# Designs tried in a protein design chat: VH-VL binders against a2ajx4r71to235. Part 9

Target 1, 165 residues: a2ajx4r71to235
Amino acid sequence: GRCNFEDRLCSMTEDQTLQPGWTRRSGIISNSPPFWDHNGNISAHFLALVSRVDSISSNLRSRIFLPTNDQQVCQITFYNFSSNQNGKLIAGLQTLCGDPIEHLWQKTEILQSRWERNVITVQSSQQFQVIFQAQMLATHGQEEVIAIDDISFSSGCLPADVCQT
Short names: E, the ipSAE of ESMFold2; O, the ipSAE of OpenDDE; V2, 0.75 times the mean of E and O plus 0.25 times the DockQ between their complexes.

## First folded at step 1 (VH-VL)

Design x10 (framework fv_ixekizumab)
Fold by ESMFold2-Fast, scan of step 1:
Structure x10 (fold): chain C 165 residues (1-165), chain A 119 residues (1-119), chain B 112 residues (1-112)
Amino acid sequence: as target 1 above (165 residues)
Amino acid sequence: QVQLVQSGAEVKKPGSSVKVSCKASGGTFSTYAIHWVRQAPGQGLEWMGVIIPIFGTTDYNQRFKGRVTITADESTSTAYMELSSLRSEDTAVYYCARVPDYYGSGDYWGQGTLVTVSS
Amino acid sequence: DIVMTQTPLSLSVTPGQPASISCRSSQSLLHSDGKTYLHWYLQKPGQSPQLLIYEVSNRFSGVPDRFSGSGSGTDFTLKISRVEAEDVGVYYCMQGTQFPYTFGQGTKLEIK
């Protein structure tokens, strides 16, 4: 389903980071953009990775999904916001716990300071997790932010029980 | 403080591959982006791609996608740029560099590596 | 891709006289963060490029104050108030606002 981060992380999990990882924020208490979610609501929540003095990387993981089929498409829809020029947001697949993440999508445009809607179609012959990886270099001033909101998985993204070992 | 030292000149046949190295000394290798830029004879500068070593992540100029691979070895503080399926038009001086970015990182360039592609 | 166009492509200057180089981009270089990622490089004969000016108007460390940059949006200028012999080379503007990063075609500065 659709996850708007108002109540929880929507069954998504976070890998241990070298510094603080993904946190829930809202516009009303932010000291740096974004000051509202993608619908313009200053009190609604989103997930943000905030850069400070140290370089950081954090992974946000979906539940495990079954291999895709041709009968129902598996699509991921999400919104992203970035004020970070030397960081990036990657959406990728991981097929075995601890395997390298295969990149399906990445934010390479550095002109962003607004919410953008993204749709990714997934094809995998193996069980997989969707990984949202944010990467940011050390800051030398104001907080830099990579944010994500309203992640949804279409009906073709079928849940699986356990990570394949 | 930071110095980038590149491997020596190469002469290659069309269709072969070349792998150029860039060794960093001084400062922190892993946390700053390393860019690759080339300059063909009589031409200007052309950006090829970038790697951030601590994350292992890369971005490539679409013009080279499928032929260029940038990697980094943090244990030796060395970045590599491999270009495959070489053509005569790939004859150029190849540079590694740290260029200005949002964080105000310094600007440092390697000395350049001449790659000549000829029959 | 953002196209960077420099004028003139070459100029010859008597030592002590000023020089001016223009750079125009096919779209605005103003990033949504409020910064303009327009940089100027000098490549002296046989050498790697060296940064002169970053983010339109900021002199890089060790760059003499006779070099200055200005501009906004799509129109940028590099000015040398009094050209010296060591200033000979090819000047490039570069945009870092959008991937891929792109360079102007270069302006060759020669001494009369």
Scores: ipSAE 0.000, ipTM 0.466, lowest interface PAE 14.8, mean pLDDT 76

## First folded at step 2 (VH-VL)

Design m06a (framework fv_imsidolimab; at its last look DockQ between E and O 0.03; V2 from the best seeds 0.00; counts 0 for: pae E 14.1 > 2, off the site)
Fold by OpenDDE, look of step 2:
Structure m06a (fold): chain C 165 residues (1-165), chain A 122 residues (1-122), chain B 112 residues (1-112)
Amino acid sequence: as target 1 above (165 residues)
Amino acid sequence: QVQLVQSGAEVKKPGASVKVSCKASGYTFTDYWMNWVRQAPRQGLEWMGMINPSGGSTRLNQKFKDRVTMTRDTSTSTVYMELSSLRSEDTAVYYCARSDYDILTGYPFDYWGQGTLVTVSS
Amino acid sequence: DIVMTQTPLSLSVTPGQPASISCRSSQSLLYSDGKTYFYWYLHKPGQPPQLLIYEVSNRFSGVPDRFSGSGSGTDFTLKISRVEAEDVGVYYCMQSIQLPLTFGGGTKVEIK
């Protein structure tokens, strides 16, 4: 599947917390970077976590996938954007059998007004979800943004039934 | 324009096999799942299974898992459904139907083939 | 398997009059992503089935606005505000929240 966030969160799910969460933005409605999506489209939407005063942390979850197999590789492609941040973005794997999130990818470097393409290969013997976790420390007087766009899952990523446990 | 064109009607004897084809055009063939749905006379619609965009994986209705094989040929943009050990109860019109990108989306069957009649009789 | 139950089995309608079809699922079709994986199809005589409504209330491309879908959880309704001759056929509801995908038994709509 593919999620470019033009239709809400697509199949993604946000963890509800007491803190501000991910917001769907575009260059048209944003007062801070990015002012366009990963393709340079001002009107296109992307997902952003914004921090202004307080430290925040929020997770974005994929649908549940079946265990991977050797016949077809499961790859995840996504774009990320970071502006004036002292935060961290993690792409992790969480199985339905385990509690901790396995970090598959992380970014702590500040990227100034730049979209970056990432490709992750997933291997799991258990049913799993992909978790995008953003963490930002509080910064006085300046808005910090972590943005994600165009998340795609290869055909090797097989979705599980909703009622599967 | 999205089009799905299926092979012609088939007449088979019990115990035989039938292979129905579905040729796709007007879209990126490798971006969508393909489904097979049948309708027996005076019955409703029944989902048989689906094949992923690459053709490397299938999800089958357990009712047919031992008799149905689904394949796809990217070079010809064609999907195949083979049903073996045919029975009189398999007499039906068989449809291919395209899913949206991904298996769980807002458009599970947005375009359909014209249907293929398969008749199983002694 | 999720059982989809449609009512009525058949409906005869005078042209220009409204029609209503009900579909009930044996379990909720609402997923954690906020979407409800429920759909309506129309199977006209001599044609393949065609998508009418996706995710409960969204009209598919080219579908006239006289068609409307509503409902939530396990109870859903398709309404035709003014039935026309071209609306004749069998209507099916479907769920895609889990495999196998399952259809309702169908509702035959005829013109008086």
Scores: ipSAE 0.000, ipTM 0.560, lowest interface PAE 12.6, mean pLDDT 88
Fold by ESMFold2, look of step 2:
Structure m06a (fold): chain C 165 residues (1-165), chain A 122 residues (1-122), chain B 112 residues (1-112)
Amino acid sequence: as target 1 above (165 residues)
Amino acid sequence: QVQLVQSGAEVKKPGASVKVSCKASGYTFTDYWMNWVRQAPRQGLEWMGMINPSGGSTRLNQKFKDRVTMTRDTSTSTVYMELSSLRSEDTAVYYCARSDYDILTGYPFDYWGQGTLVTVSS
Amino acid sequence: DIVMTQTPLSLSVTPGQPASISCRSSQSLLYSDGKTYFYWYLHKPGQPPQLLIYEVSNRFSGVPDRFSGSGSGTDFTLKISRVEAEDVGVYYCMQSIQLPLTFGGGTKVEIK
């Protein structure tokens, strides 16, 4: 299913770090875009990684999915927003527990104060998790945001119970 | 125990400006957007815009964007709405109303000020 | 802008009888989270507006259970099971899914 983050992180989990992680935000966030979700709804929440004075990096990972097949396409749909040109957002997969993340999509963008919709097709002969990784370089006195909203997995993304190797 | 207390009635001439205040108490001032909504005689309610007191950012109804400014003073927990280049059709009662868009515990326009009558007459 | 259209414009109700007010939006107020960002307010003479119903059908604190809201998508209804003297005023629907926030034109309820 689809996640708009009104119920926290849905089934996504955040990798533990020593730095601030992903937070839910809505139209009540202080002076930091975005000021509404990707549909323009000021009451709705989205997931944001926010940095004011530190360099930060954080991962958000899905549940484990079964290998993909040709009969049902596994697609990830999500919206992203970035208020900081010196940041990076990656969507990838990890095919084995502890293996390096394979990057499927990334954005190193010129400042774009608007939401963009993305669709990624996943093909994997192994079980996998979907990973969103955000990195932001330190800024001094300016709050910068990378945000994600409305993560959904198509019917071809079949959940698994445990990681297989 | 939330309370929004507005400044008193104003009488203005066309072309002047008016600044209405709304003092908040009974809650954390910077946690909620403050809205301005007006009602002209024999008309419905019209949203004019809102301000986030935490940093002062605003969202304005495009109808008013060139004539309205909103500010706040966090030391007095007060929001201000200034409407410039007044016209006779700006005669209305102006309300402040707070909003919390957190769907877990929040509601739009859950508490309102008492209203401020602004009369614009030649 | 989302246009909110209320019907009727006014109604006179015998005390103790039911009343029903409709509101239609120019586009769906259903968000992808499964929630609908639609509200009812009552504006009594001499008082500021007050919130009655949030998110279509939930009564705000202190609102009597004779008020009920229903609807989905673009069509919404407020019902008062037994109208009382204190229910007199103008009822407004409102949407919060998109800026500008917009109200319906109002429905005046009177006792006859």
Scores: ipSAE 0.005, ipTM 0.515, lowest interface PAE 14.1, mean pLDDT 79
ESMFold2 (binder alone), look of step 2: mean pLDDT 92; pTM 0.941

Design m06b (framework fv_imsidolimab; at its last look DockQ between E and O 0.03; V2 from the best seeds 0.00; counts 0 for: pae E 16.1 > 2, off the site)
Fold by ESMFold2, look of step 2:
Structure m06b (fold): chain C 165 residues (1-165), chain A 122 residues (1-122), chain B 112 residues (1-112)
Amino acid sequence: as target 1 above (165 residues)
Amino acid sequence: QVQLVQSGAEVKKPGASVKVSCKASGYTFTDYYMNWVRQAPRQGLEWMGMINPSGGSTRLNQKFKDRVTMTRDTSTSTVYMELSSLRSEDTAVYYCARSDYYILTGYPFDYWGQGTLVTVSS
Amino acid sequence: DIVMTQTPLSLSVTPGQPASISCRSSQSLLHSDGKTYFYWYLHKPGQPPQLLIYEVSNRFSGVPDRFSGSGSGTDFTLKISRVEAEDVGVYYCMQSIQYPLTFGGGTKVEIK
């Protein structure tokens, strides 16, 4: 699987917070970049974390996966975009047995206004979830965006129900 | 102690370009936006745009977008504003002004440069 | 663009007397975060503009107590309780809730 966010969050879920979270958005309804998804389609949707005047943070979590093995690698592919240079996007994993989030990939001080493709390899001896965390520091009143699209998990990322079955 | 020091006065002909510099000191240059604000004789203040020095991205007042370029040099802590296709109406004092971009804790235009007079005449 | 309309255009004030300046915005300056992004600046002759009041009513550091700001939404007022010679200049309101950042047209304050 691949998620282009045309229908919903796919199997990703958002952690509840007291502040705005990830929303489905398209270039047609946007007052700020991105004005299209990573394929250049203005009608297509992507997930965006949007801020105008406040510092915000939100997590997006995958379904639970089984421990990885040597036969097939578990890789996460996704596209990211940022309209500002004051944001941070983190991709990490968390085991459900109480471990802290392990940061696998991180981008800070973004100097771009274009979609970038990323591939991350996951290794875990326990069941885990993949976490995307976006943090955006306060800006001067204009809408600023961190966006993500087209999250996919390679065949080595095997779905699970809970920590053990 | 925050200081913004601008380049000297310029006299230009219509159709020419002008490039004004603003050198910052006394703070971490890349932690604040730098704005350009102008004032024509007997006129009010007009925001022209801003630059984020850490990445060089800009937000420009649409009135000037086709004629203004803003750049920076982080090694010298200097911001530049270039205005092209000058008209007599562009005669003004041009100020650089710092803004905190941490909206929850900051102030817009808290420190200003001394101003640079640009005169456009035939 | 958010239009900021100041009244009056100018004031001529006897020293020691109060002055009042109004500013109206074309849109509410109250953001969903609960803050109002409205400011007052003073431009004295021969000096760069200086910040007087931030977020409607808060005096910036070094600004005398005789300056006070008030208002909400679209309507704002700057009062000077006792005008002094050093208060001469042009006062500007400004909003930072929406780009482009815009200033009022200015109010010139003079001593009679």
Scores: ipSAE 0.000, ipTM 0.476, lowest interface PAE 16.1, mean pLDDT 78
Fold by OpenDDE, look of step 2:
Structure m06b (fold): chain C 165 residues (1-165), chain A 122 residues (1-122), chain B 112 residues (1-112)
Amino acid sequence: as target 1 above (165 residues)
Amino acid sequence: QVQLVQSGAEVKKPGASVKVSCKASGYTFTDYYMNWVRQAPRQGLEWMGMINPSGGSTRLNQKFKDRVTMTRDTSTSTVYMELSSLRSEDTAVYYCARSDYYILTGYPFDYWGQGTLVTVSS
Amino acid sequence: DIVMTQTPLSLSVTPGQPASISCRSSQSLLHSDGKTYFYWYLHKPGQPPQLLIYEVSNRFSGVPDRFSGSGSGTDFTLKISRVEAEDVGVYYCMQSIQYPLTFGGGTKVEIK
């Protein structure tokens, strides 16, 4: 499946917290970078976690997938953008409901101010979810952003949507 | 409207097998999981297992893992549950029940079949 | 396995009077996604079970507003503000946070 965030969160889900979480943005409505999606489209949408004065953290979860096999490789492709030097973005794996998140990919001190393409290969003997976790430290009145766009899962990622225990 | 219509009552001897069917209509068959739940006489509800929308994967209650097979036929919008090595304690009403494609987001068992009585006796 | 415990086992209610059913789980049903995977079903005589409440407090389509669900974590309650004759049956709670899915033992509601 593919999620370009033109239709809400697609199949993705956000963990419910008391703090502001991921917001759907575009270059049209944004007051801070990025002013376009990963394709350079001003009107296209992407998902962003925005920090102004407080430290924030939020998780974005995929659907549940079956265990991977050797015949079909499960690959995840996504684009990320950050304007926060003190930010962290993690792509993790959770095999069981409530289990700790295994970090598969992470980027810290992201101040590239450009969209970057990432590809992750997942191997799991158990059912799993992919979790994108963004963290930003408090800012000094400046709006800073970690953004994600165009998340895709290869055919080797087989949907299950069942929590395995 | 959503309808789940199950096959008729069965009478079996111990050691035999039974295959119950559940025909779905009124919705996109391949967008939902199907579950099987049974109720023995004077007992509560017991979840047996589920089959995913494509029919390529099942999650079974460990209690039945060696005796239950679940399949689905997209062309006929029908789900099957086969229980082998039948015992007297398998006497129960068996229900098929639809659940959301995204189990973590919606309704479990929002629609049920009418039930199929399976009687196991010598 | 998560054990679901319902109380009382049976309840006889005068029409128009309220009813309350309790269900407790052996483990928390709160998921990290913020949802609580807890449900109520009603099994009327001669009919298949039917969904009443999903995720603790949400009424399923067509369910009268006299039914309400509440609770959190491991303690849950179903309330019927004014019991009617059509409410007779066995009520079951269920968890779906982990496998196997498990039901409570049921609460039989009858009319006096």
Scores: ipSAE 0.000, ipTM 0.562, lowest interface PAE 13.6, mean pLDDT 88
ESMFold2 (binder alone), look of step 2: mean pLDDT 91; pTM 0.928

Design t06a (framework fv_tislelizumab; at its last look DockQ between E and O 0.04; V2 from the best seeds 0.00; counts 0 for: pae O 6.6 > 2, grease 20.4 > 18.9, off the site)
Fold by OpenDDE, look of step 6:
Structure t06a (fold): chain C 165 residues (1-165), chain A 116 residues (1-116), chain B 107 residues (1-107)
Amino acid sequence: as target 1 above (165 residues)
Amino acid sequence: QVQLQESGPGLVKPSETLSLTCTVSGGSISSYWVHWIRQPPGKGLEWIGVIYYSGYTYYNPSLKSRVTISKDTSKNQVSLKLSSVTAADTAVYYCARDSYYGMDVWGQGTTVTVSS
Amino acid sequence: DIVMTQSPDSLAVSLGERATINCKSSQSVSSYVAWYQQKPGQPPKLLINDASTRESGVPDRFSGSGYGTDFTLTISSLQAEDVAVYYCQQYYSYPYTFGQGTKLEIK
């Protein structure tokens, strides 16, 4: 499946928080970078976490996937953006059996203010979710942004709650 | 600036539950990940668990069955409970804030001794 | 769990000389390694993150290197205030794990 955030959060879910979380934005409605999605489209939407005054964190969770197999590789492709700020974005794997969360990918250098494409391979012998964890520490006088766009799960990522054809 | 401070009883009897509180100041606990770490006397560091801004928790599997981490947003506090303690649970207990890269803000730690 | 193994367990270095502490992980942890300094009666202090990035306020004499499974903390010129126990830690996956510590003393 693919999630370009043109239809809300697609199949993704955001953990409940008392703080502002991810917001669906576009270049048209945003007052902060990015001013376009990963394709350079000013009207297209993406998901953004914005920190203005306080530190902020938020998690996005994928749907549940079945264990991976050797016939088809499960790959996750997504774009991330950061605006000349320090932040932390993690793509992690968590099984439903309480196994340790494995950091499949982590972005720690967030200074380029450009969209970057990422491809992650997922292997799991158990049912699992993919978790995107964003964290930004408070910076005085600066707005920090972490954005995500166009999350894609390959056919090797088999949803647990749907029949596969 | 964010500061963390551990508090709780310094003495716990075997089989009882260890209860500690981490008070966060200079920032909201809802904005941070807070970890608990302990250090037995003369020993190294052991990660206990973490609580996210959302309240989601993850525990060290070695302690999972005995550990509970929670938070009270109204008090800006994170709590640690460790049940069925033994002498092996005697340690200095720390809470620490997660940053971009590791745990950058630590409490001063609180000593907990398990003894009859 | 990922095991972090430091070497040596203890190290004595003369003032002004180089101190080198190694840390090996049981599996690749990419660059997700932190180094901490702990002095008696104090909590650990974060020195290095992301394997090679100095935390704010940390003297230039401290440096970290490594990727994958082998990491190194280096103090280019040991100072008296550097006497402490040093720990490496991986934050690649849960549970977070620490090295057993290296006690650094002045020779």
Scores: ipSAE 0.021, ipTM 0.623, lowest interface PAE 6.6, mean pLDDT 90
Fold by ESMFold2, look of step 2:
Structure t06a (fold): chain C 165 residues (1-165), chain A 116 residues (1-116), chain B 107 residues (1-107)
Amino acid sequence: as target 1 above (165 residues)
Amino acid sequence: QVQLQESGPGLVKPSETLSLTCTVSGGSISSYWVHWIRQPPGKGLEWIGVIYYSGYTYYNPSLKSRVTISKDTSKNQVSLKLSSVTAADTAVYYCARDSYYGMDVWGQGTTVTVSS
Amino acid sequence: DIVMTQSPDSLAVSLGERATINCKSSQSVSSYVAWYQQKPGQPPKLLINDASTRESGVPDRFSGSGYGTDFTLTISSLQAEDVAVYYCQQYYSYPYTFGQGTKLEIK
C-alpha cells in the first residue's frame, strides 16, 4: 500500500476523536506551509494536522500486518513536513489491540522548510499495525502543521484480515 | 530576470526601529517567498526571517521579539522592521528570493549603521 | 538551531589544483544544503543546491556532495577568479543557518 492521498486516507484509518483530525490539503487551499506536496505539485494532496485555536491530536493507523519474516524486509516509507514548536509526530508499532505503542521514529518541535523522506524497517514476531501518532498544542497565533504524504509498505509487509485477540 | 533591490535609511539611532524595503522587479511577489539576511562588517551571514506569498512568516528566534516582515503586493515590495536596535545590528542587509532549492536571487544589499 | 561547521576556516591552494571545503551539520539536514560564493562588496552567489546540484551558469569545476550531516564543496582546478569566501547553508528547517565561512586564497 502506497498512498498519495489524492482521494482519501487510502488504507490508513484515523482513531475516533471529538475534534477534527487529519484533513486532505493541497498547496492551493493552504494558508500555511507546506504549499506543495513532496513532488512540488501545488494541486496534489497530502494529509495535514493543523492547529491554531485548539490543541489537537490524532492517531493514523494502518491495516493489520502478519508477523515479519527473514525472507522479505517490511519497510514503511513516508514523507513528512513538520512545522510546529509545540507538538510531535511519532511512528510506531502496536502488536496487539490495545498494547502500548513501540516507538520507532519521531519528529518534534521543528519548523521544516522541506519535505523529508523516511524509511522505517519493521520487525515483529506478532501481528501488528503501524501507527502515526501526532499532537499539537494550541498556538493562538499562526497555524502550525504536521503533514504526511505517500505512505507505502514494502512487499515484506504482509496484510492480515483483523487484529487477533 | 527577476531582480531584488533593498532600500532604506543608512543610519539609525540606537533604540529606534530599522525599516527596510525590498523591491522586486521582473516578477510578482504574489508568486515568491522572500528572505531577509544580514552580514555584520567582516562577519558571516545571519538569517533574519522569511515571508511566504501567502503572508505567512517565520523569524529567527534570536530576533523574533524585534522583527516584523510584511509585504505590499500592490507595490511589489517586502518590508523588514527591526525594533530596539543597538550597535550590534549594524550590518549589510540583503533580501533574497527562495527557489525552494536555495536562495537563488539576492539583492545588492544595503548598509545600515546604528549610531548616535 | 542546526549548527553548520565548516573546515578549514582558511585554505590556500595553488592554481590548477583541487580545493576541498567541508561542512558538518549538528543534526541531519537530509540533502538540503546550499553552497554560496561571496566576493568582496558583493552579495553571496548560489553555486550548489540540494547538496550536489550545480546552479545554471556555475562552472563545472564546482561540485558538491554529501547527505545527512557531512557535506563537501570541491573545486577541481582552482582558477584565480575563485578566490572568495565560501559558505554552506542548510535550508532543511528554520532558522536557516550558515557555516562560518571558508576563505579560499591562492598559495
Scores: ipSAE 0.577, ipTM 0.824, lowest interface PAE 1.4, mean pLDDT 85
Fold by ESMFold2-Fast, scan of step 5:
Structure t06a (fold): chain C 165 residues (1-165), chain A 116 residues (1-116), chain B 107 residues (1-107)
Amino acid sequence: as target 1 above (165 residues)
Amino acid sequence: QVQLQESGPGLVKPSETLSLTCTVSGGSISSYWVHWIRQPPGKGLEWIGVIYYSGYTYYNPSLKSRVTISKDTSKNQVSLKLSSVTAADTAVYYCARDSYYGMDVWGQGTTVTVSS
Amino acid sequence: DIVMTQSPDSLAVSLGERATINCKSSQSVSSYVAWYQQKPGQPPKLLINDASTRESGVPDRFSGSGYGTDFTLTISSLQAEDVAVYYCQQYYSYPYTFGQGTKLEIK
């Protein structure tokens, strides 16, 4: 599936205990970059975590996927836009409910001027979820941001319904 | 089409503040971003900073706290201020438009000499 | 900061021959590289953006290619009016940075 955040969060969920969290933004309603989605569209939506006077963090979690196989590759494609001096965005895997997150990709402390397309190949012998973890330290200057858009999973990423105990 | 034109004093004394104006015609500064770039005599191009149509700014860290870019939407102008100037700030200063697809329209440039 | 390095510093090519200018970034900049042409006494003119997209009004003989850290500007058949200094520039992240420039002359 492809998730472009134009209406909702698609099938992705945000951890309840991390407040305030990811919010939908567009260029029209933004006070800080990005002022467009990854196609240059000022009206299209993306997800953003915006800096505050207090530190902020939030996790965005995918549906559960079946173990990967060699017949069809499982790839995650997404766009990121980071404009921050004390922030971090991590994309990783959580194999079982409560297991540590394996970091597959990260972006830290960068002032991007454009969106960047990322492709991550996933290999897991067990069921897993994809986690996008973002955090920013408190700031008292201009708004800082971590943004993500257009998350998609290739055909080798097969949905599952359960977390193995 | 859109045109940009820089203006300001040609001579500035060391330690003073350089003030330049970029005047836009044929379009509104509320529809794009404006960059300032400079070029010392016989050298390459150095990016100074940018102001978005929202007023949000980014500056080159090499200029530290010396640079300020602002805009006046009513006059369709973008201004550059560079404080505590030295001979190293002698250059041709350009403003350029960015509509997401690159800096496609540049002013003709204004020469600034820092000398006693 | 991302450093942009051009090669060669100067290039002499005969009329009608191919000219190739290279640009390397110290870190990946995706496709966010622009190429500019500057003639004496004039501001830079945008030729190529997004590594390979030619600007309106720029002759077909100009082409750009590359992704990540290695980028190339090619002029397939040099003409007299192409004598200029050429600059590459990344606009992936702030601060924007330019290459040192390549001076193109007729041999």
Scores: ipSAE 0.721, ipTM 0.871, lowest interface PAE 1.0, mean pLDDT 87
ESMFold2 (binder alone), look of step 2: mean pLDDT 93; pTM 0.950
OpenDDE, look of step 2: ipSAE 0.018; ipTM 0.670
ESMFold2, look of step 6: ipSAE 0.457; ipTM 0.800
ESMFold2 (binder alone), look of step 6: mean pLDDT 93; pTM 0.950

